# Designs tried in a protein design chat: VHH binders against q0v8j4r314to507. Part 29

Target 1, 194 residues: q0v8j4r314to507
Amino acid sequence: ASSLSFVLDTTGSMGEEINAAKIQARHIVEQRRGTPMEPTQYVLVPFHDPGFGPVFTTSDPDSFWQQLNEMHALGGGDEPEMCLSALELALLHTPPLSDIFVFTDASPKDAFLTNRVESLTQERRCRVTFLVTEDPSRAQGRARREVLSPLRFEPYEAVALASGGEVIFTEDQYIQDVAAIVGDSIADLVTLPL
Below, E stands for the ipSAE of ESMFold2; O stands for the ipSAE of OpenDDE; V2 stands for 0.75 times the mean of E and O plus 0.25 times the DockQ between their complexes.

## First folded at step 21 (VHH; framework vhh_7xy4_2)

Design u5 (at its last look DockQ between E and O 0.42; V2 from the best seeds 0.39)
Fold by ESMFold2, look of step 21:
Structure u5 (fold): chain B 194 residues (1-194), chain A 120 residues (1-120)
Amino acid sequence: as target 1 above (194 residues)
Amino acid sequence: QLQLVESGGGLVQPGGSLRLSCAASGFTFSKYGMAWVRQPHGKGLEYIAMIRYSGDYTYYADSVKGRFTISRDNAKNTLYLQMNSLKPEDTAMYYCATPRYTGNTWTDYKGQGTQVTVSS
């Protein structure tokens, strides 16, 4: 009954987030192969500035891999991005008791959705984990009219905590390694009793 | 009722040290990131340090890196800023800040601040 669900920022440089999602998906599938925990559904929702979606769902892992392989980083996106809108779509299409993974390098443009997305994670009983390469120390710096708050990622923290998940900050060059480690660690989610 | 109360500011000579404290109440302190923000007289706000809810990640502006240390005590609902090797350009009002989500908007809530003055 579990899903492998991904929300992917396609504006990341060099495609790090997309490649990390591919690595994590492979780790999860390989760890769960032949067990009751093997995913029965796959969900993919891309986002960027100014848009998000469409949602892609399939029960066929080959179709899922094909969709992931066809994705390319768009680059140059505006920070913040439409992350929470994409996550809402993923939650609506993800079976209960599933893990949803969000890969992004940007804070959310749509942070006004935080309360709605928190409620939806609880209604759908999904755990949301964010892998974020946009380190507060690596923000674009200050323009004279603009000061970027290092607290701008707190909407992701709020959603993760409400869902029982977490936010993991990492450097761009390590996101693929971190995604592999996180994939191994979450293999037991569907073994927990309701 | 959310409250942030800064203390520990004062007058100090260049090269001196100060430790700022921020007492937090009215929210679950251990669930939220915290920051120190300063505002020199007649100038804009500068975020100088940030610490995650668990304390496992910190951020420092280049202007203070190596001289200032942010820390938190979640059992006491208190945020700290240790300021060493103070310079005249560190003179500012210092605020602690936490994110607040109300009315479907996110804002950085700041206390009333504590003045730090570094003069020769």
Scores: ipSAE 0.508, ipTM 0.826, lowest interface PAE 1.9, mean pLDDT 81
Fold by OpenDDE, look of step 21:
Structure u5 (fold): chain B 194 residues (1-194), chain A 120 residues (1-120)
Amino acid sequence: as target 1 above (194 residues)
Amino acid sequence: QLQLVESGGGLVQPGGSLRLSCAASGFTFSKYGMAWVRQPHGKGLEYIAMIRYSGDYTYYADSVKGRFTISRDNAKNTLYLQMNSLKPEDTAMYYCATPRYTGNTWTDYKGQGTQVTVSS
C-alpha cells in the first residue's frame, strides 16, 4: 500500500510552488484512483519559519484535496526554513515504502537533523524528492547583505541520497513543468512491471 | 574535523593549463556538493564552479565556462579543477569549498587555498 506525502514550504515566496504541488497532487490522485497504485494514505506537512506542522493524514483523497487547497503562500521571513523538521514529521507519519515530495525555495534552518532524517528515511524506506526553486548558480549575483553559500542545500542532497531520491533545482517559472515530469516519472516507475 | 587541502597551483603562461586538486576529510564527501572559489588579490570571492554530490550536475561561472572543468572522485575524497586556456585575469588564490551552517546562515568552509598565477 503506497502513500503520497507532501512537505510544503508555505512562506510568501512559495505561491507558484504551492500551485504546482496542488496540480501535481491532483494529477497523481486522478491517475492512481481505482488502480492498484492508489494511495492508501495521504500526508501533508506545511512548514515556514519558525513553525512547522501540523501533520495532516487521511485515507480520503477528497479530504486531502480540501486540505491542500487551503494551503497558501503566507508572509514569512527570509531563508532558512524548518524544512527538515517538517520532513521528519512526514516520515514519522508516512507508511514505509512511500514517496515524499518536498517543495521549498529555502535552505534548512534545522540542518542538525540531517543525520536523523537520513536514518529515518532508511528505516522507513521512503524515497524523498526535493523540488527546490532556487538555482545555486544564481546565488552569486544577488546583492544580499549576507553571502549565502550556493551549496546550502546539501542537507537535502544527503537526505535524498540516503533515501534513493533526488534534489531537483528549478526556477519558479518552470516548477509546474518539473513537478509534472517528476509526477509522471514516479507513475511510470510504479507501472513498470517488475 | 573537516579539512580541505588544495594543491596544484603555480605559475603558468597565458594559454597554459593547470589541474587543481582538493583533498577532503572529516565528512562524508560523497554526500555533499563541492565548489571551487577564487579570490584575486584585493578583490572579493568568486564562485567559479560547483558540482553536485553525485557529479551528475555541474555549474560554471561565465568567466570560466568552456575553459574550466570541475570533477570529483568520491572514492578518493578528491575534488578537481581542470583549468585550460588560462588568462592573466585567472590569477587568484583558489579554494575548494563545502557548505557550513553557522546557526544563522549558510556559508562555505574553505581550505587554505592554492595560488594560481598566470603571467607572461
Scores: ipSAE 0.248, ipTM 0.665, lowest interface PAE 1.1, mean pLDDT 89
ESMFold2 (binder alone), look of step 21: mean pLDDT 82; pTM 0.825

Design u6 (at its last look DockQ between E and O 0.01; V2 from the best seeds 0.00; counts 0 for: sugar tag NTS H104, pae E 13.3 > 2, placed apart)
Fold by OpenDDE, look of step 21:
Structure u6 (fold): chain B 194 residues (1-194), chain A 120 residues (1-120)
Amino acid sequence: as target 1 above (194 residues)
Amino acid sequence: QLQLVESGGGLVQPGGSLRLSCAASGFTFSKYGMAWVRQPHGKGLEYIAMISYSGDRTYYADSVKGRFTISRDNAKNTLYLQMNSLKPEDTAMYYCATPRSTGNTSEDYKGQGTQVTVSS
């Protein structure tokens, strides 16, 4: 028995990512229902500029699907976003030894939470995987005077590493394929990398 | 600087086998999941296989499932793709893909690629 948690950036640029998450959630529910691999708990935490939360928890996969299905990319916003705050909420409400998947296209505004979130992942023994997409609109940013640091996502890397998870960078056009990691995830014990 | 160098491609007959390799440098290889993607001529890129940072989890596209095997040697910073039962439709440029971003999407995503051609 395992738990499945989603942390979703719901800003306006996240349409494809949210859709990818929905597809995987549906797949998990369909494939795992009635099997030993069926999650016993589902957690969903949205974040969007400037807010994050609320936390949605359920043991009913249909309820989880319904809640997730109602999520859409809303509003505008540019990076950074309150990702680690949302992740912290997810960790606090996720049973130990669970997988947490984060979908975002933005660096964390709340990078100061990195150490706390790392510790929390280890305490809860939850594995955190970040799926980070680049916003095509940002790539075209000939107009953006400010070059964003390629290291702006290091907080995610640190948290992932601490949890035995990983950060996967991709593009919107590939997010559905990359998100397959969610659907095919196995409820194994969290192993921390040395 | 992040670098991916693919090798092992070539011309094979249908039903044949190839083993691709990807040498990774410029980042902590063992920390990140990796992937193989391919691009047939005139077509878009396709994810075909992914592997977790430790190698304990693998994922395959339906098109290659049962025929291809992704693996890695973290001590050698190398990613592998064993391709068996190759088909003409597997003809493509094959790329090693990284989850790491260095600020340049194109450079971060894949190496130069290795050509695989399956033909009678």
Scores: ipSAE 0.008, ipTM 0.291, lowest interface PAE 9.3, mean pLDDT 86
Fold by ESMFold2, look of step 21:
Structure u6 (fold): chain B 194 residues (1-194), chain A 120 residues (1-120)
Amino acid sequence: as target 1 above (194 residues)
Amino acid sequence: QLQLVESGGGLVQPGGSLRLSCAASGFTFSKYGMAWVRQPHGKGLEYIAMISYSGDRTYYADSVKGRFTISRDNAKNTLYLQMNSLKPEDTAMYYCATPRSTGNTSEDYKGQGTQVTVSS
């Protein structure tokens, strides 16, 4: 059975990313309604520096919408974030052969999990797509330089590659449009081999 | 108001064991995941273990897998790290960390730490 699974950064200005996840979820649900691909399970894993979770799982789309609507930014945070911990938790609670969407504006603080998450995506046969926005306050804000990698987004790129997904970088002002486009692409009803 | 107090560090021989504790207050501990982070002298911070809010999921760095165990007691607002088979490379300041922000710096997210020294 298919799942609509989201991993959401709930720090900083992530309100736009939460709205983008709602738009994508709505597109997928409406396009799959009445088909074999209608989601039977919804998974939501928030993360916030330095914490992650809890996992929220439901079979009821109205409960999922309520959870998303009640979710809002927990306030400002720093970079990097604990994205890979949240993604690992999502992978363990997502049915196989599902798409998982990750919304974040920061590189991961927990990059040591990269290899484990790569392996898990392949074991679960889940495709992971990251929508990454650049945090405006980061260009002028304070960062923990000692823990930041000069290859800041390589962990996301490695996981996406291993899973058959991708990392999409965009600016805050375009994130909702990008999420709608990604949602339409995932909702394709027929795929012909080439 | 928000406080994290690490304890249980000390000097130990290679192959020995220590148990670290972190007493938490000033937030709803059982609502948030927690982590242990270490900083070897003169080096950066390394996240080594993480635990979900209920304790049903745990995560470990490869360097500590099989040797360290993170746990929590939500009734006592306490986070633990059981450290077995200690090695000299485990020598570091150990901090617990919380996801809740009440300020604008990373120091708002961790305590003052407890020193672990593994030496013969």
Scores: ipSAE 0.007, ipTM 0.219, lowest interface PAE 13.3, mean pLDDT 72
ESMFold2 (binder alone), look of step 21: mean pLDDT 80; pTM 0.815

## First folded at step 22 (VHH; framework vhh_7xy4_2)

Design y1 (at its last look DockQ between E and O 0.01; V2 from the best seeds 0.00; counts 0 for: pae O 7.4 > 2, placed apart)
Fold by ESMFold2, look of step 22:
Structure y1 (fold): chain B 194 residues (1-194), chain A 120 residues (1-120)
Amino acid sequence: as target 1 above (194 residues)
Amino acid sequence: QLQLVESGGGLVQPGGSLRLSCAASGFTFSKYGMAWVRQPHGKGLEYIAMIRYSGDRTYYADSVKGRFTISRDNAKNTLYLQMNSLKPEDTAMYYCATPRYTGNYWEDYKGQGTQVTVSS
């Protein structure tokens, strides 16, 4: 009936994002336990530069936790990353009326997919929320010297807006706490009676 | 047709103030974030301020924090930059920018610019 879906950046700085996704999933599952909104499916799509996927799907929360725990951060890549490709893949494997959470520290390499992903979120009626551990005002690339536009995250804003979600910028040290708060808020809204 | 028109530049003494405006047309202004970017003569671009589509969040470069204020009026499709305590180092061509999707890629689209010159 519903899915909990995660799109995770697997670059070398993202260990905190894996823990944040696990914390958020536990909050949502515990709050929905015994209700019609209890997740019956879990979807996980990793991404990095230049690749993304494969999709992992399970109906078993323990298998989902195990898959998350087996993920290991890769070395850092150049900005941007293949986030929207991974999100498109997640949308194709996520049942309608589900929440999708994206964890990343980078702007998208594949921003040309923005309109397609927007349309998919609306067709699937999925809400997409981005948790981004980066400061839009940072003017220099992490892996190489380059000028970075503060508008580089606008594809994420467009997708979030189209889907009814949000883009949240935070520091690495706080992403787990922010993920828990977002999970609590979303679970409360989803569990309200019709 | 997407268009950004900057205005309000000019010559000003150090310590003075200017307010720049950017009139936007040809797109849904209230859906997109906006930025101010400047280019001193013979130098590279510097992004100095950004504002979210709704106006509820702003970001500034260290070089202008506390002196410049970005704002927007979504009813008038206009972006503003209030520049106070101007310094000779602020002398540059100032552009407003918005993201543009060209069907093949996203890019920062900039207007023609307005010159700000801070000199005694």
Scores: ipSAE 0.539, ipTM 0.827, lowest interface PAE 1.9, mean pLDDT 81
Fold by OpenDDE, look of step 22:
Structure y1 (fold): chain B 194 residues (1-194), chain A 120 residues (1-120)
Amino acid sequence: as target 1 above (194 residues)
Amino acid sequence: QLQLVESGGGLVQPGGSLRLSCAASGFTFSKYGMAWVRQPHGKGLEYIAMIRYSGDRTYYADSVKGRFTISRDNAKNTLYLQMNSLKPEDTAMYYCATPRYTGNYWEDYKGQGTQVTVSS
């Protein structure tokens, strides 16, 4: 038995990413239903500036889809965002030996949680994959602002590495293609059939 | 080098009890969740219990819920499985397991196992 977990940035810039997550979720549900690879649990954790949560958990893929489908990009502040807090919450509510996928276009505001989240990934034996997009609108806005350091995403790299996952950087226009990794990854994870 | 050494198995009558131990070395034991897995002869592996790194949370398969208890002593680098009310269907090789990163994915590393036989 495995779990599929999504951590979603729901700030206003995340429209394409949220749609990509929806598409992949639907694909997974359709592909895995009735098979030995069907997830036994689904977890969804949204975050936006400054809040994160609540956690939604279900064993019903239709309920998961319904909840996910109601997610939309809504308002929000500038980066960074409370990504690691949301991830921690997801990890705490995700069964061991599961895949967790994080969608965001922002660095973590709560970088101080990095070590704790790393430890938690190892404890739970969950693989965390980050899909990080660049916001063209922010890029244009950034032209006016100090060039942000690429190292601002180092906490994601650390967490991904600790979990055996990865950080995938892409543009929002390609997120649909890149997000296909979500469907492919579930089959490769050793799961605990509890 | 990562090592797991299981012990405590043996022959018991139905309704009896056993306590398994797993001595861990070669990694930071206190940072990783641990699991017990069993394999009956001629059958596949069954994950039956898991415990968080801190020991504050546990997970059980339905087949052993209420009868088995997983615990750990991080100071001793040891994992335990208390097995009560044993049944013939519990006969299997029992392994402790820890996650190991292969370079591209996580898999379970298991010890050599300890045999548990429940028979009248």
Scores: ipSAE 0.017, ipTM 0.301, lowest interface PAE 7.4, mean pLDDT 87
ESMFold2 (binder alone), look of step 22: mean pLDDT 83; pTM 0.844

Design y2 (at its last look DockQ between E and O 0.01; V2 from the best seeds 0.00; counts 0 for: pae E 9.2 > 2, placed apart)
Fold by OpenDDE, look of step 22:
Structure y2 (fold): chain B 194 residues (1-194), chain A 120 residues (1-120)
Amino acid sequence: as target 1 above (194 residues)
Amino acid sequence: QLQLVESGGGLVQPGGSLRLSCAASGFTFSKYGMAWVRQPHGKGLEYIAMIRYSGDSTYYADSVKGRFTISRDNAKNTLYLQMNSLKPEDTAMYYCATPRYTGNIWTDYKGQGTQVTVSS
């Protein structure tokens, strides 16, 4: 792949997910190092209520790790969050034919960006995989003040579908395992005409 | 027919500057992000700069960050790359690129390229 890109929710509820992302990132980097699939670039985009960004880009895996390791869950864990805005930034700063991984436990606040982000995924030919630690089908989740729509994650599904990726719903306790499985299943082929 | 025509390359001394241009035609230029890629002799392609369709966001590889500037004029269907503080390591064939479906797979369409040689 031309790039390895991560979009990370860094709200207070995302402690386990962030750790899973770190573990997975390291695994991917190690697996691809010294191979034709070694990324030439790394992209990291955090989002936190109410903000998103900045974009971090590097060609150095060590710098990538340093930056990733500095990320922690901070602040409130309110839903929804500016996920699609962060994803848009990642897409804009990611070479074509790259994989982008999104970690979040919240629906998108910026659902109005869905069509734009879909188009951008296709334009950039990037595959987006969402790891969401909220199962809309399960009512037993986090104590919520408001009844939320079970369809609130449809924007992610639309974007994933458009990109040839997927949305994986799971729980905090399983996020590491799920991330590992997803990481192992990724086939990254980039072919450019000479 | 989609066409990309790169120009502006040449021989320059270390520390010098060049400005590359890419004339685009055959598609709605203003709706697509664009990229500059380069290929040193005997090496693979490297993405060095990318710009959003609106021009409001850009990406740079670490190797060129702070030295190169990508820009575009949508009214002229032209992509630019301002290259300052050039180094011998910047010697490569430079291509303007845009993602396109070739009929069977997605690949980056690029022009014939323009050669940049940085040498003392």
Scores: ipSAE 0.022, ipTM 0.274, lowest interface PAE 6.8, mean pLDDT 88
Fold by ESMFold2, look of step 22:
Structure y2 (fold): chain B 194 residues (1-194), chain A 120 residues (1-120)
Amino acid sequence: as target 1 above (194 residues)
Amino acid sequence: QLQLVESGGGLVQPGGSLRLSCAASGFTFSKYGMAWVRQPHGKGLEYIAMIRYSGDSTYYADSVKGRFTISRDNAKNTLYLQMNSLKPEDTAMYYCATPRYTGNIWTDYKGQGTQVTVSS
């Protein structure tokens, strides 16, 4: 019951990250199509301030690609965002022993959920990998209400560690290359339970 | 009680080197990323180096890239900054920082700082 799940930040700043997620999803779907390694279920959960969801679930890789391809960055929203709420929703809809990928440039508004999400990853035996663009200089030119810590991604580190996954920090110009590398590694590991 | 204590600052000639240390207590050091932040007299704060909780990833501001190296020893709860090829414009108060979550937002806690002065 392997699944492929994407949690995608769709704020207006996420154009390159959304494109990276589309590229990664296309790569995985085409590479594994018709093989014993093909995922049996696909899950997509978008998020942005003030909300998250709805969840999209399908067993059809072409439907999943179509839904993902129709995603576009939405304007507005402040850092931080409702990332952990979206991840919780994805975990509840993702079969056990699956991989979940999170694409964001924003820290979580809902960090109080950290322990609950950690426990859920272990209960569902899902590996969570975050692809995060952490470029503090890229944020310098927008309006700011409050000084944000550049270390604000610690909740993602905790969740990744608990799940056996990783937080990968990169610049937005490289995130598509990083996503391709992560996708290749996941294809090799999707059949191994813990 | 969360505590960060910087040390190792001093007066140094241009081109010289210093190694700063930050002793951390009151939290699980190995769970949190850390940063070095500097403030020249009468100026704003500048984040110059950051390091992930595990020590496997770092970030440097362009102003110090290639000259400064951040590192950590999680067994000793200590953060370091190796500063080479120092310039007069590196003169500042240097702070270590760790994230603090308040009101659903992450901001940084900073120590009292250690002064670095680069002058001939």
Scores: ipSAE 0.007, ipTM 0.362, lowest interface PAE 9.2, mean pLDDT 76
ESMFold2 (binder alone), look of step 22: mean pLDDT 81; pTM 0.826

Design y3 (at its last look DockQ between E and O 0.01; V2 from the best seeds 0.00; counts 0 for: pae O 5.0 > 2, placed apart)
Fold by OpenDDE, look of step 22:
Structure y3 (fold): chain B 194 residues (1-194), chain A 120 residues (1-120)
Amino acid sequence: as target 1 above (194 residues)
Amino acid sequence: QLQLVESGGGLVQPGGSLRLSCAASGFTFSKYGMAWVRQPHGKGLEYIAMIRYSGDRTWYSDSVKGRFTISRDNAKNTLYLQMNSLKPEDTAMYYCATPKYTGNIWEDYKGQGTQVTVSS
């Protein structure tokens, strides 16, 4: 039994990303329904500044779509955001051997959770893929602020690596194309040596 | 060197019980989640149970839920699987597994396995 899980940044800058997630979710549901690869469970965890959650879990793809469709970018919050906390919730509520997709344009505020989240991915054998976008509006705002370290996303890299996933960096204008990876993903088992 | 040694398998009648053990060595057992996987003859691997590193949380496949119990003793570096109400369809080679990073990807390391046969 596999699950499809989404962790979504719902801050005001995330309009395109949320839309991309919706498109892919719909595609996945339509494509996998009635097939052996149909998820048995769906998990959705939003995060915003400064909060994260709640966890939404369902076995009904229509309910999942409905819940996801109601999500919108809400005002507020400069990076960083509570991404790893939301991811932890997703991991705790996602069946093992599932794919988890994270959409965000912000570094983690809760980087201290990195080791714990890494361990949890290994325990649950969930593959975590991060889709990280650059917000032009934030870039302009950042021009006034100290240049943020590009290494600020290292916690995502660590978590992705630990899970056998990846971090994909892209611009918001290309997120719909890049997010196609979600639709192409197959929840697979960790390879065991014979 | 990472080692996992499964034991406790055997022949049992339907409705019977077995307790599997997995002795772990060569790594910090208490820091890793563990899993039981099984492979029926001629079939693929099936993950049937997982337990968190601290033992505070567990997961079961629908096929074994309510019948099997995964547990661990971190002080003894041992993983357990209590199997009750065994069915013929539970016949398989059983392995304990732990994640291992190969330098490129994470894969599961498993022992040599222990055979469980449920037959009348």
Scores: ipSAE 0.035, ipTM 0.289, lowest interface PAE 5.0, mean pLDDT 88
Fold by ESMFold2, look of step 22:
Structure y3 (fold): chain B 194 residues (1-194), chain A 120 residues (1-120)
Amino acid sequence: as target 1 above (194 residues)
Amino acid sequence: QLQLVESGGGLVQPGGSLRLSCAASGFTFSKYGMAWVRQPHGKGLEYIAMIRYSGDRTWYSDSVKGRFTISRDNAKNTLYLQMNSLKPEDTAMYYCATPKYTGNIWEDYKGQGTQVTVSS
C-alpha cells in the first residue's frame, strides 16, 4: 500500500507552508487517481523545537484533511528544529514505495541522524522531497542570531539525494506555487529509465 | 583528512577582477554544497555565495549579487569564485566552506583563506 506522507514544521510563520501542504496533498491525490500510486494511507508528522510527533495515520482522506486543517503554527522563528527525528518517525510508519514531503524553514538540530535517515529511505524505498523556505526569518526571529550558514541545510540535501528526491528552496510568498509545480512534476513520474 | 586550500587572492584596483579557487580533498566533494565566506579585517563573517552539490543552483548575498559568480568542477574537486567590478568594500579574507560532521553536530569547515585587497 502506498502512502501520502507529510512532515510539517509547525514553527513561527509556517502558516503558508502548512497551507501549501494542504494544496499539494489534494493535487497529488487527484493526479494519482486510478493509478498504482493512488494513496491508500496518509501519514502526518508535525515537528518543532523541542518536540515532534505524534504520528497521525489514517486510510480516510477526510480524516487526513481534518487533521491538517487543525494544525497551527507554534512558537516563533526558532532554529534549528527536530526535523530528522520527525522524518524518521514518518519513514517507520510509511509503507514502501511512498513519497514523503517535508515542509520547513528551519535547519535540523538533530543532524546526527542524517546517516540513519539516509539508510531508512533506501531500505523502505521512499522518496523524500523537502520544500524549504529560504531563511528570510533573520529579521523576524525572536532571538538575535549569528549569521546563519547557507550550508546548514546540507543534512536535507544528503537525505534527498540518497532517496532520489530533492530539496527545493523558495521564498515564503511563492511556496504554494512551488508546491503545486512539484506536485505536477513528481506525481507524473512513472518510471526512471536511468 | 579534510582539506580546503584557497588561492587566487591579491591586490587589485577598484573595478578590477579576480578569480579565486578552492582545492578540496579528504571527502566526497560532489556530495556536498559549497560556499564562499569572507571576513573584512576586524569585522564578522559574511556568507556571500553558495552552490549545490551538482552545481545546478546558486545563492548570492545582496552585497555581491550580479558581480560575483560561484562555480564548481566536481571532476577536479575545485570550487571557484569569479569576482568582477571589485569595490574597496570587498577587501577581506576569503574562505571556502563545506559542511563537516563532528560528534553530534554538522558545522562548516573553512580553509586558511586567501586575502583580497581592493585599493588604488
Scores: ipSAE 0.335, ipTM 0.708, lowest interface PAE 3.3, mean pLDDT 78
ESMFold2 (binder alone), look of step 22: mean pLDDT 83; pTM 0.848

